# Ledger of designs, part 36: VH-VL binders against Probable pyridoxal 5'-phosphate synthase subunit pdx2 (pdx2)

Target 1, 248 residues: Probable pyridoxal 5'-phosphate synthase subunit pdx2 (pdx2), of Dictyostelium discoideum (Social amoeba) (q54j48)
Amino acid sequence: MEELIEENNIKIGVLALQGGFKEHVEMVKSIKHCFSECENKYKYSIIVQEVKSVSDIKKLNPHGIILPGGESTSMAIIASSNNDGENIFTFLKEYIKQGNFIWGTCAGSIMLSNNVDGQKVGGQSLIGGLDVLISRNYFGRQIDSFETKINLNLKFSKNNNNSILLENFEAIFIRAPAILDVIDKENVEIIGEYIVTKKDGTKEKVITAVKQNNIIASVFHPELTNDNRFHQYFVQLVLNNHLIKIKI
Below, E stands for the ipSAE of ESMFold2; O stands for the ipSAE of OpenDDE; V2 stands for 0.75 times the mean of E and O plus 0.25 times the DockQ between their complexes.

## First folded at step 21 (VH-VL; framework fv_refanezumab)

Design u5 (from q4 with heavy chain T101L; at its last look DockQ between E and O 0.80; V2 from the best seeds 0.55)
Fold by ESMFold2, look of step 21:
Structure u5 (fold): chain C 248 residues (1-248), chain A 121 residues (1-121), chain B 112 residues (1-112)
Amino acid sequence: as target 1 above (248 residues)
Amino acid sequence: QVQLVQSGSELKKPGASVKVSCKASGYTFTSYYMNWVRQAPGQGLEWMGWIRTETGNPYYADDFKGRFVFSLDTSVSTAYLQISSLKAEDTAVYYCARRDLWDYSGYLDYWGQGTLVTVSS
Amino acid sequence: DIVMTQSPDSLAVSLGERATINCKSSQSVLYSSNNKNYLAWYQQKPGQPPKLLIYWASTLESGVPDRFSGSGSGTDFTLTISSLQAEDVAVYYCQQYYSWYTFGQGTKLEIK
């Protein structure tokens, strides 16, 4: 009798149009364990690939997609220019509606947002789906880049206290946006916040990371650190969703 | 200490335009959102939207997209509401009101005295 | 769009007696992320602009008399005036700031 080994492949696509997609690929590859690997009772592996077109996405058939940071206008133009018969952002809109997981970082978080501060009607194409108000270059108005330690309350289920607190997480902000408000507070959970003190001593609390069901957004760049725990978080969410789907 | 002083009443004909001012004092103008709220005669309060005074970026409630324009002159700590192509149903008192930036709040802590805009043929 | 419904539309209360105004939202305005109710109450006296009374459902604004109180959570909220004064004659509005902003239709409070 030969011992049968069945492997589940968790497939992660990283949208490689512009920006820091290689760093995200490296961070996903560095994941040895997710937060609850032993609780799932499954043998799995993580497959991560760059995707540049709808054709690439369909071929990979990923369980989750990472939208890296970069310049959001440039990425929208590139997404519209491909010759495979479909705008990538239009495809991703349907991908999200089907319940597949997506995580946008920095510019990626802007593209997922339903409300962008100062955006005019008929403006730049967005993916949408995340019901927040985001301000594009919020931090970059005074400082091009900075890093600071923030607390992240990682959420796994909407109506469950199943969360993990990451204290003093190194957050790197590069011309970063900030989420100014959550519009759909019923469905959007706050993962991270930051307090800005203005010159007159007035304080503004802004949001740096959120989860709305299968949509994750962060304004900082975890891919530029040595801490892969936010990537572990995303992969865990993707794994949990995949396991639920194959059980029905 | 905090004061919002609005411009005086306006009487206009249909099709005209009007610009209401709201001058702030007693606080740092660019540290708070400015909201506009409409109250038609004998009716309740209707939120029109806000303008982020730090950036000049407005947000309009759905019913107020188009003919209603929010703007600023930060050099004189003043917010403006401009209404174009006035209609009789635009007859109302228009209030400016301030909101705090802390904890994603949206309550309006200080209000202007209101500006009556009357539109009649 | 979150609809705010007040009851009653008007009431008359004798001086020194308790006045109670209810506000119901079409959806919960309690945010689980911070456990706060995104609800405010305003007083509008005749010929005056609205004045903030209460925010976060139950926090009195500075300078508001302590005979005013707010209570409730989720969808059901109450403004209470424990001992009505003549100066409390006004229209009272609730407002949600949970998802954009909407006001209740108002409740007119008169001396009985």
Scores: ipSAE 0.562, ipTM 0.804, lowest interface PAE 1.8, mean pLDDT 87
Fold by OpenDDE, look of step 21:
Structure u5 (fold): chain C 248 residues (1-248), chain A 121 residues (1-121), chain B 112 residues (1-112)
Amino acid sequence: as target 1 above (248 residues)
Amino acid sequence: QVQLVQSGSELKKPGASVKVSCKASGYTFTSYYMNWVRQAPGQGLEWMGWIRTETGNPYYADDFKGRFVFSLDTSVSTAYLQISSLKAEDTAVYYCARRDLWDYSGYLDYWGQGTLVTVSS
Amino acid sequence: DIVMTQSPDSLAVSLGERATINCKSSQSVLYSSNNKNYLAWYQQKPGQPPKLLIYWASTLESGVPDRFSGSGSGTDFTLTISSLQAEDVAVYYCQQYYSWYTFGQGTKLEIK
């Protein structure tokens, strides 16, 4: 039984202050298929739009937001929060609390993390919500930027074992952070890992992507590849959540 | 052989400061977390926090924010715990303990011999 | 914070007999992503630092006698000494490292 969702377009906002927001938009636009249950069950349309302010976000009223990477993105967000009538960080915090999906890439993942390695005592995350320990520019200490293949275990629900394993996913790391540990293991699922061989020959396993409920974080840049499967994953999560809300 | 050797016992007055050292040997110092654990006399173990020896980034448990400072001297493979504004309640044995970076492990595989810090007027 | 509770607080066991120490966590320390229990056991003798005995709930640390074993999953864990030796007199601690780090209050094991 195939159902056409004509009135239920999935809306994705991409925060477009700085960084690879255009690439994210293009990736989302390139999505033609979905994972798991929706493949033969639902037809839907995806609307993706760049958003630059709280007002833009409100106007779009997206079901999910992509928070692009880049240190410049972080700074731009900080700057925008001061110039806009409403603080974007406050808004995004509430946005997350409302159960809307957010995906942070690279710097975006840092902003979503509750614990940043090296953060001053008493310091607060810009957005927060993700119960991990993340290290800023982790790979910058070893390798500035690199490409490698990683495996990703895409989990769609905690309640089911519905997961898709992406093997040999091309991952681009640009002065990338790394998730060092999961603090709330009850709610945080590891999507990807990578074994880092350090300069001294020692090895460390780091986390490359996680999911905590409606929060997704990746320290690599899938938007810089020709592989839109991670974007598909995000959109699928958004779709699944939306379908639940509309009781389909 | 992995070894953690801590500095000797300290006797301090309230309000004073103390700096405990933990010298590591037998492994790559900068590839681990160094944890600090407090044990008051006759009491259990209390995790204070850690410092990532690669970067010098510390994390303090909630009860140990403020007067406690973790630091490193990587040139001599030594971690330090500094306690300022000492209180009688700070009287305890302080341990340094190593944590591997691998596999997000949290268990502490090697421990220093401990440093007794006594705070008494 | 995850609270670790050991039982009993003290235990006296005859030489050669089995000693059993229990540890309960206030929430599960089993991580679904890797199916590992983030639980360790330590032995502390008087005047000495703690010594790691068991990690991942059941993995014996190198050099630890095989009379020591750990079992359990989720919230309930057990340290067992199959045949108590004189050198086993110590305080034993369980520790979770599932969410940061907390220790049980310790169990004092003595010879009966």
Scores: ipSAE 0.373, ipTM 0.774, lowest interface PAE 2.0, mean pLDDT 89
ESMFold2 (binder alone), look of step 21: mean pLDDT 92; pTM 0.940

Design u6 (from q4 with heavy chain S105T; at its last look DockQ between E and O 0.78; V2 from the best seeds 0.65)
Fold by OpenDDE, look of step 21:
Structure u6 (fold): chain C 248 residues (1-248), chain A 121 residues (1-121), chain B 112 residues (1-112)
Amino acid sequence: as target 1 above (248 residues)
Amino acid sequence: QVQLVQSGSELKKPGASVKVSCKASGYTFTSYYMNWVRQAPGQGLEWMGWIRTETGNPYYADDFKGRFVFSLDTSVSTAYLQISSLKAEDTAVYYCARRDTWDYTGYLDYWGQGTLVTVSS
Amino acid sequence: DIVMTQSPDSLAVSLGERATINCKSSQSVLYSSNNKNYLAWYQQKPGQPPKLLIYWASTLESGVPDRFSGSGSGTDFTLTISSLQAEDVAVYYCQQYYSWYTFGQGTKLEIK
């Protein structure tokens, strides 16, 4: 049974203050297929738009938001929060609480994390919501920027074992953070890991991507590759959530 | 051989400060977390927090925020615990313990011999 | 915070007999992502620091006698000494490292 979603476009906002927001938009636009349950079951359209302010987000009313990476992005967001009539961090916090999906890449992942290494314990995250311990510029201390292949276990639901394993996914790390630990293992799922060989020859396993309910974080930059499968994953999560809401 | 050697016992007055050292050897100091665990006389173990030896970034458990400071001297592979404004309740043995960074595990595989800090008027 | 509760608080066992210590967590310490139990057991003899015995609930630390074993999953765990030796007199602690780190209150094991 094929369901045609004529009026139910999936809307994705990409926060476009600074960073690789254009690349994210292009990746989302390139999505032609979905994973798992939606394949050959649902026809849908994806609307992706850059958003620069709370007003833009409200106007678009997206089902999901991509928070691009880059330290400059963080600063831009902070700056924008002061100039806009409404604080974007406050808005995004509420946005997340409402069950809308958000995906943070690199710096975006840091902003979503409840615990940032090096920050005062109890310090408020910019956005928060993700119960992990993340280290800023982790790889900058070892390898400034690099490309490697990682495996990603894409889980679509906690209630089912419906997952897709992406092997040898090209991952680009740019002065990237690393998730050092998962604090709430009840709700946080590990999507990807990477074994770091440090300068001294010791090895450390770090987490490269996680999912906690409607929050996705990746420390690498899938938008800088030609592989849109992670974007597909995000969009499908958004779609699945939307379908549940509309009782399809 | 991995070893953690802590400084000797301390006797302090209330309100004073103490600094306990933990010198590591036999492994790459900066590649592991150093944890601190408190054990009051006749009591159980209390995790105080850790410090990432690679970055010097500390994390304190909720009960150990404020008067407790973790620090490092990486040049001598030593971690420090400083307790300020000492109280009688701070009387305990303090342990440093190593955490492996592999697989983001939290178990503590090597321990110092402990440092008794006695706070008495 | 996850609370760890051991039972019993104290235990006396005859030499050569089996000793069993239980540990319960207030919530599951089994991580679904890797199917590992984030639980460790430590032995502490008088005047000594704790010594790691078991991690991941059932993995024996190197150098630890095989008479020690850990079992359990989720919220219920057990440390077993198959044949108690004199040198096993100690306080034993379970520890979760599932969400930060907390210890059980300890179990004092003595020879009957």
Scores: ipSAE 0.568, ipTM 0.834, lowest interface PAE 1.5, mean pLDDT 90
Fold by ESMFold2, look of step 21:
Structure u6 (fold): chain C 248 residues (1-248), chain A 121 residues (1-121), chain B 112 residues (1-112)
Amino acid sequence: as target 1 above (248 residues)
Amino acid sequence: QVQLVQSGSELKKPGASVKVSCKASGYTFTSYYMNWVRQAPGQGLEWMGWIRTETGNPYYADDFKGRFVFSLDTSVSTAYLQISSLKAEDTAVYYCARRDTWDYTGYLDYWGQGTLVTVSS
Amino acid sequence: DIVMTQSPDSLAVSLGERATINCKSSQSVLYSSNNKNYLAWYQQKPGQPPKLLIYWASTLESGVPDRFSGSGSGTDFTLTISSLQAEDVAVYYCQQYYSWYTFGQGTKLEIK
């Protein structure tokens, strides 16, 4: 029988400027299971590395990058002072435009957003590309941190036929932002939502996770749990994209 | 009973400023966005933007960035629209309108009575 | 920007008869993530502010008479008044809230 399977390295970079990058690396390393139906037609291995500079990213040449949460002002300053001939945020703008996958968590989701509520002219630099309106410290206005169970409708393509519902996913919110609205509804799919009951009993529905083609954003911290299914989702998206490219 | 009561009509010269008020009652002011909508005489409705009453953060539609400023006084449940350097083309009725917060909506459920601002030489 | 075009610009309908107003968007306002049409209808009587009639294309606002109904999906929407009353003389506006907000140009409804 001829060998029909090519080994492929799926390379994931985790931006290690500040915040929870080590937890993200460990979550990616923990991926042992096929997320969806697996046939013995495609083989892959996952390589995950911290990346701290444009040079690190170029050396790894990752198929996908995770932007961890943390203190976004500090990360923007570090990204600008890391002088590999170009700041990291400028490089990541081009990385996204080339169709490579990126996932921002918490502060990382803010950095990817085109519209930040309360952003002033000359404020913190952003990567951009995700056409949503996000509020920086939405949940922290009332409670500093909490954990709750949410449903996640994982989207693999713009065709609704390719989605998977994760029920009762444990989501950890730490001074978390919330997506207040989707601006480009044609291209942005909602993965997760949450209903806030305000002190006066008024209810507001906010968005906790979205996908815009190769850009994924979540406001919660899956890396702080024992549930790696959102990391599996991101890796599966990266793998699917890679497989499409090599089938030419 | 939700009610939005706006300040009275204004007659202004070009180059002046005006500040329109919108006082809310019958609900928790900081739980709902406040929008501003312009209607020139004999013309249709034009959305100007909103202000998040919880935070005071405004968003301006593209055509209203610059001379138009939204603000709040939450102690009296009042939103304000200030227009500087008035031009004749600013002559219009200006409405405040409340946006519902359920399911990240964009329709406007309650409206003020409108404030006519007339700018003439 | 999503352009909202209403038709007709004006119409006259006999008291007690059916009135139909159309609204067409330059692109679909149906969001695939929740299968909702991001469209509202407003009524504006002379000298009064607009009043919300319908949201999500077909949901009646509380206190609106049930002779008003909304229908359509995607790009084509209709406001219907099943039996016109004298107090229904107004300008009617559609509004999309799919991507920011834009209003139709308005349709003036008069009694024949």
Scores: ipSAE 0.649, ipTM 0.832, lowest interface PAE 1.4, mean pLDDT 87
ESMFold2 (binder alone), look of step 21: mean pLDDT 93; pTM 0.945

## First folded at step 22 (VH-VL; framework fv_refanezumab)

Design v1 (from u2 with light chain Q27K; at its last look DockQ between E and O 0.82; V2 from the best seeds 0.76)
Fold by ESMFold2, look of step 22:
Structure v1 (fold): chain C 248 residues (1-248), chain A 121 residues (1-121), chain B 112 residues (1-112)
Amino acid sequence: as target 1 above (248 residues)
Amino acid sequence: QVQLVQSGSELKKPGASVKVSCKASGYTFTSYWMNWVRQAPGQGLEWMGWIRTETGNPYYADDFKGRFVFSLDTSVSTAYLQISSLKAEDTAVYYCARRDTWDYSGYLDYWGQGTLVTVSS
Amino acid sequence: DIVMTQSPDSLAVSLGERATINCKSSKSVLYSSNNKNYLAWYQQKPGQPPKLLIYYASTLESGVPDRFSGSGSGTDFTLTISSLQAEDVAVYYCQQYYSWYTFGQGTKLEIK
């Protein structure tokens, strides 16, 4: 009988607590091709599922998790109230420490940040791990939502010349945060920036997307567009990491 | 012309409080973050933290969490440093210093003249 | 925290001669994303606040005399005054702004 080529499933969890989790699932399902092809030896399929609890995450055992945008206070409350007996945020802290990939969009990027501007002692629960300074609702101070074209410099390796430029990416900002500073410049790579011109003509450069090893953050909502290339980027990172692990 | 003018020197006893002011002129106050820097007598410079002038949100360096409070009055383009429960070790010159927000860089381009706070029994 | 160490602690230089001040960081302050060194130099004359001289290691602030220059990259940096003037008597501080802020301990420059 003919031998079949071994299939690899790349498993992506989408945290379905509140916000745009359905849109993220559909974007991942729409991926037909990532940025680079695997070797002929390694075929893969993308499996994406909503996860609502620590139990769901453990059952799926995903290679990467997407934290959708939404209302961050509601998401923190839901994360603490589920029936698994473990706070999802506490579980995700360990998930990240183990080297698994995570991508936060909008509210998800806030939850991943170590330094949140205006955060009070005893305030909203966070996951942490991303060593940036982020400001909640930064763009919403001027306009509730907008769409603009930005450039994204996709980074695959730390301190490497390999990058892919996505020009004129349609970015949707909805009460979006902004990354104001990078605290750990050794490990945080800038993927996207935006220049805000204030009414007095003063310009402020803010960061819209970053990568810190296995942590990806973006302040815009790529899941609300017809452009799945940022989701392709995340899946490619997850795939690359998986391929390294199985070759050891 | 950018100018940062601070309040005058203070002589205090341990346990008292002090509030230092820093009045900005020659630029749009809310467009630039304000930093505070301490210099004990005969010593070097020590960064205390900053305050975002757009929001009033402060960030404090680890050694300055608790007794040190940054605040603003944007109607008069003024930043404030309040120190409670003063200790002798708080004796220093306190500077306000502006940082540019154009890039995520944080160099301090304009400084106030400094306010000497002396804490003595 | 990134520790900034200056050398020497004090030096005396004759008028018109070259003065050299070294600053070493405990970690690289070169950011790969923009290839900039997040290192600044400040001058503090007696009884005055600090004044910015140089940022990004080698960029001269507007209005600073061209006898001042900065060099170095990564962990090792140098402030040079090519021809010392009387008004250059000051304490000089390096500062990293790569991860929060840390100042060097200062270098006191005097006229020999």
Scores: ipSAE 0.706, ipTM 0.851, lowest interface PAE 1.0, mean pLDDT 87
Fold by OpenDDE, look of step 22:
Structure v1 (fold): chain C 248 residues (1-248), chain A 121 residues (1-121), chain B 112 residues (1-112)
Amino acid sequence: as target 1 above (248 residues)
Amino acid sequence: QVQLVQSGSELKKPGASVKVSCKASGYTFTSYWMNWVRQAPGQGLEWMGWIRTETGNPYYADDFKGRFVFSLDTSVSTAYLQISSLKAEDTAVYYCARRDTWDYSGYLDYWGQGTLVTVSS
Amino acid sequence: DIVMTQSPDSLAVSLGERATINCKSSKSVLYSSNNKNYLAWYQQKPGQPPKLLIYYASTLESGVPDRFSGSGSGTDFTLTISSLQAEDVAVYYCQQYYSWYTFGQGTKLEIK
């Protein structure tokens, strides 16, 4: 097994209804390095494609899916689900349950959250699966959009046994939501935080990114930067899971 | 100094409605979440839910969905609890309590004096 | 829901003596991401609202006498009053805020 070199294809789907899907595709295409598996016995290639429907997803059969975009993305998905024979939300719920990886950015993170601030009593999330409380357009109340440096603790396993700290990562917030609470602290790992200074001078700590098993969420837009390390992180997680599945 | 002052005791008949007020002072009202806690006579404390004072968005614990409504009047730094279709089992002291908002999960650092709501035929 | 169980239900302690109240959670309230226990202690005197004493299991709230202390981690926690004073007669509650909010049933502390 020491001399075994096996070529694998990692397939990533980017939901391409609206909102920054092209940038995500380009970021994934730009990946030339891995964090922890570059020295392993396996060579892998990354296949990334835009997907617009359940049919597209089935055809690609991706190991991971990226949910990009802003509020318009959510609207587009809702509209699509009403027109298509197969509901994309239902599909993605099952997709997640099957252990496939999904990453939601901004509006995508809201869709993945089980609890959305302001939801009607008895209301449920569009996709769900992430045990957090997220607030829509949290930063819109203070500033519509901004850029700042944040630290990200990229966790590849539970209990911080395998993690990489990215300091001063460029984070772009566009009318961004914020994760206000982690409901299931047993399974949800915090990747990033940000301290908000309110108008009255008080400070509040919000969460900017989380991981819960095969679900990743970020409230900022790494696809709008020249830093593909978060995309590398996602692909690495997908790769690790793929290797486990093939019992290697 | 931080103060939460609640409205006075209420005596109601079953089926009636009651609205309890909690007026905050000594801090920026919209910067801290407001929680409600129920305590039946001689019983323990039960968390009912919270309202985000910045947005007015409420969250209700499972047992308090339906007849309980949290609301705000930010112009007077006041939170409200309304209970409709009152039942005898709603007899309790109701507390408003401020949540610290530094962390993404907060403890309750300041409490109102409580409002006794008695439901009796 | 995480269930909080206190012991004992009632306790009588002589003035100047140590009082110990235990609290057990049905699930660990230690968050691995920050290594904090999401556990608080409250004091409630007759006819008064609860008062925060301790948060994050061991941090003393401002203004609370230092005879009060909290210890423990994971599922087992303890509130200790090193030297009981007359004004300490009250019902004490533990609370987890790890996942939403739940309280223990309370422990009534009296003077022996």
Scores: ipSAE 0.774, ipTM 0.888, lowest interface PAE 0.8, mean pLDDT 91
ESMFold2 (binder alone), look of step 22: mean pLDDT 92; pTM 0.942

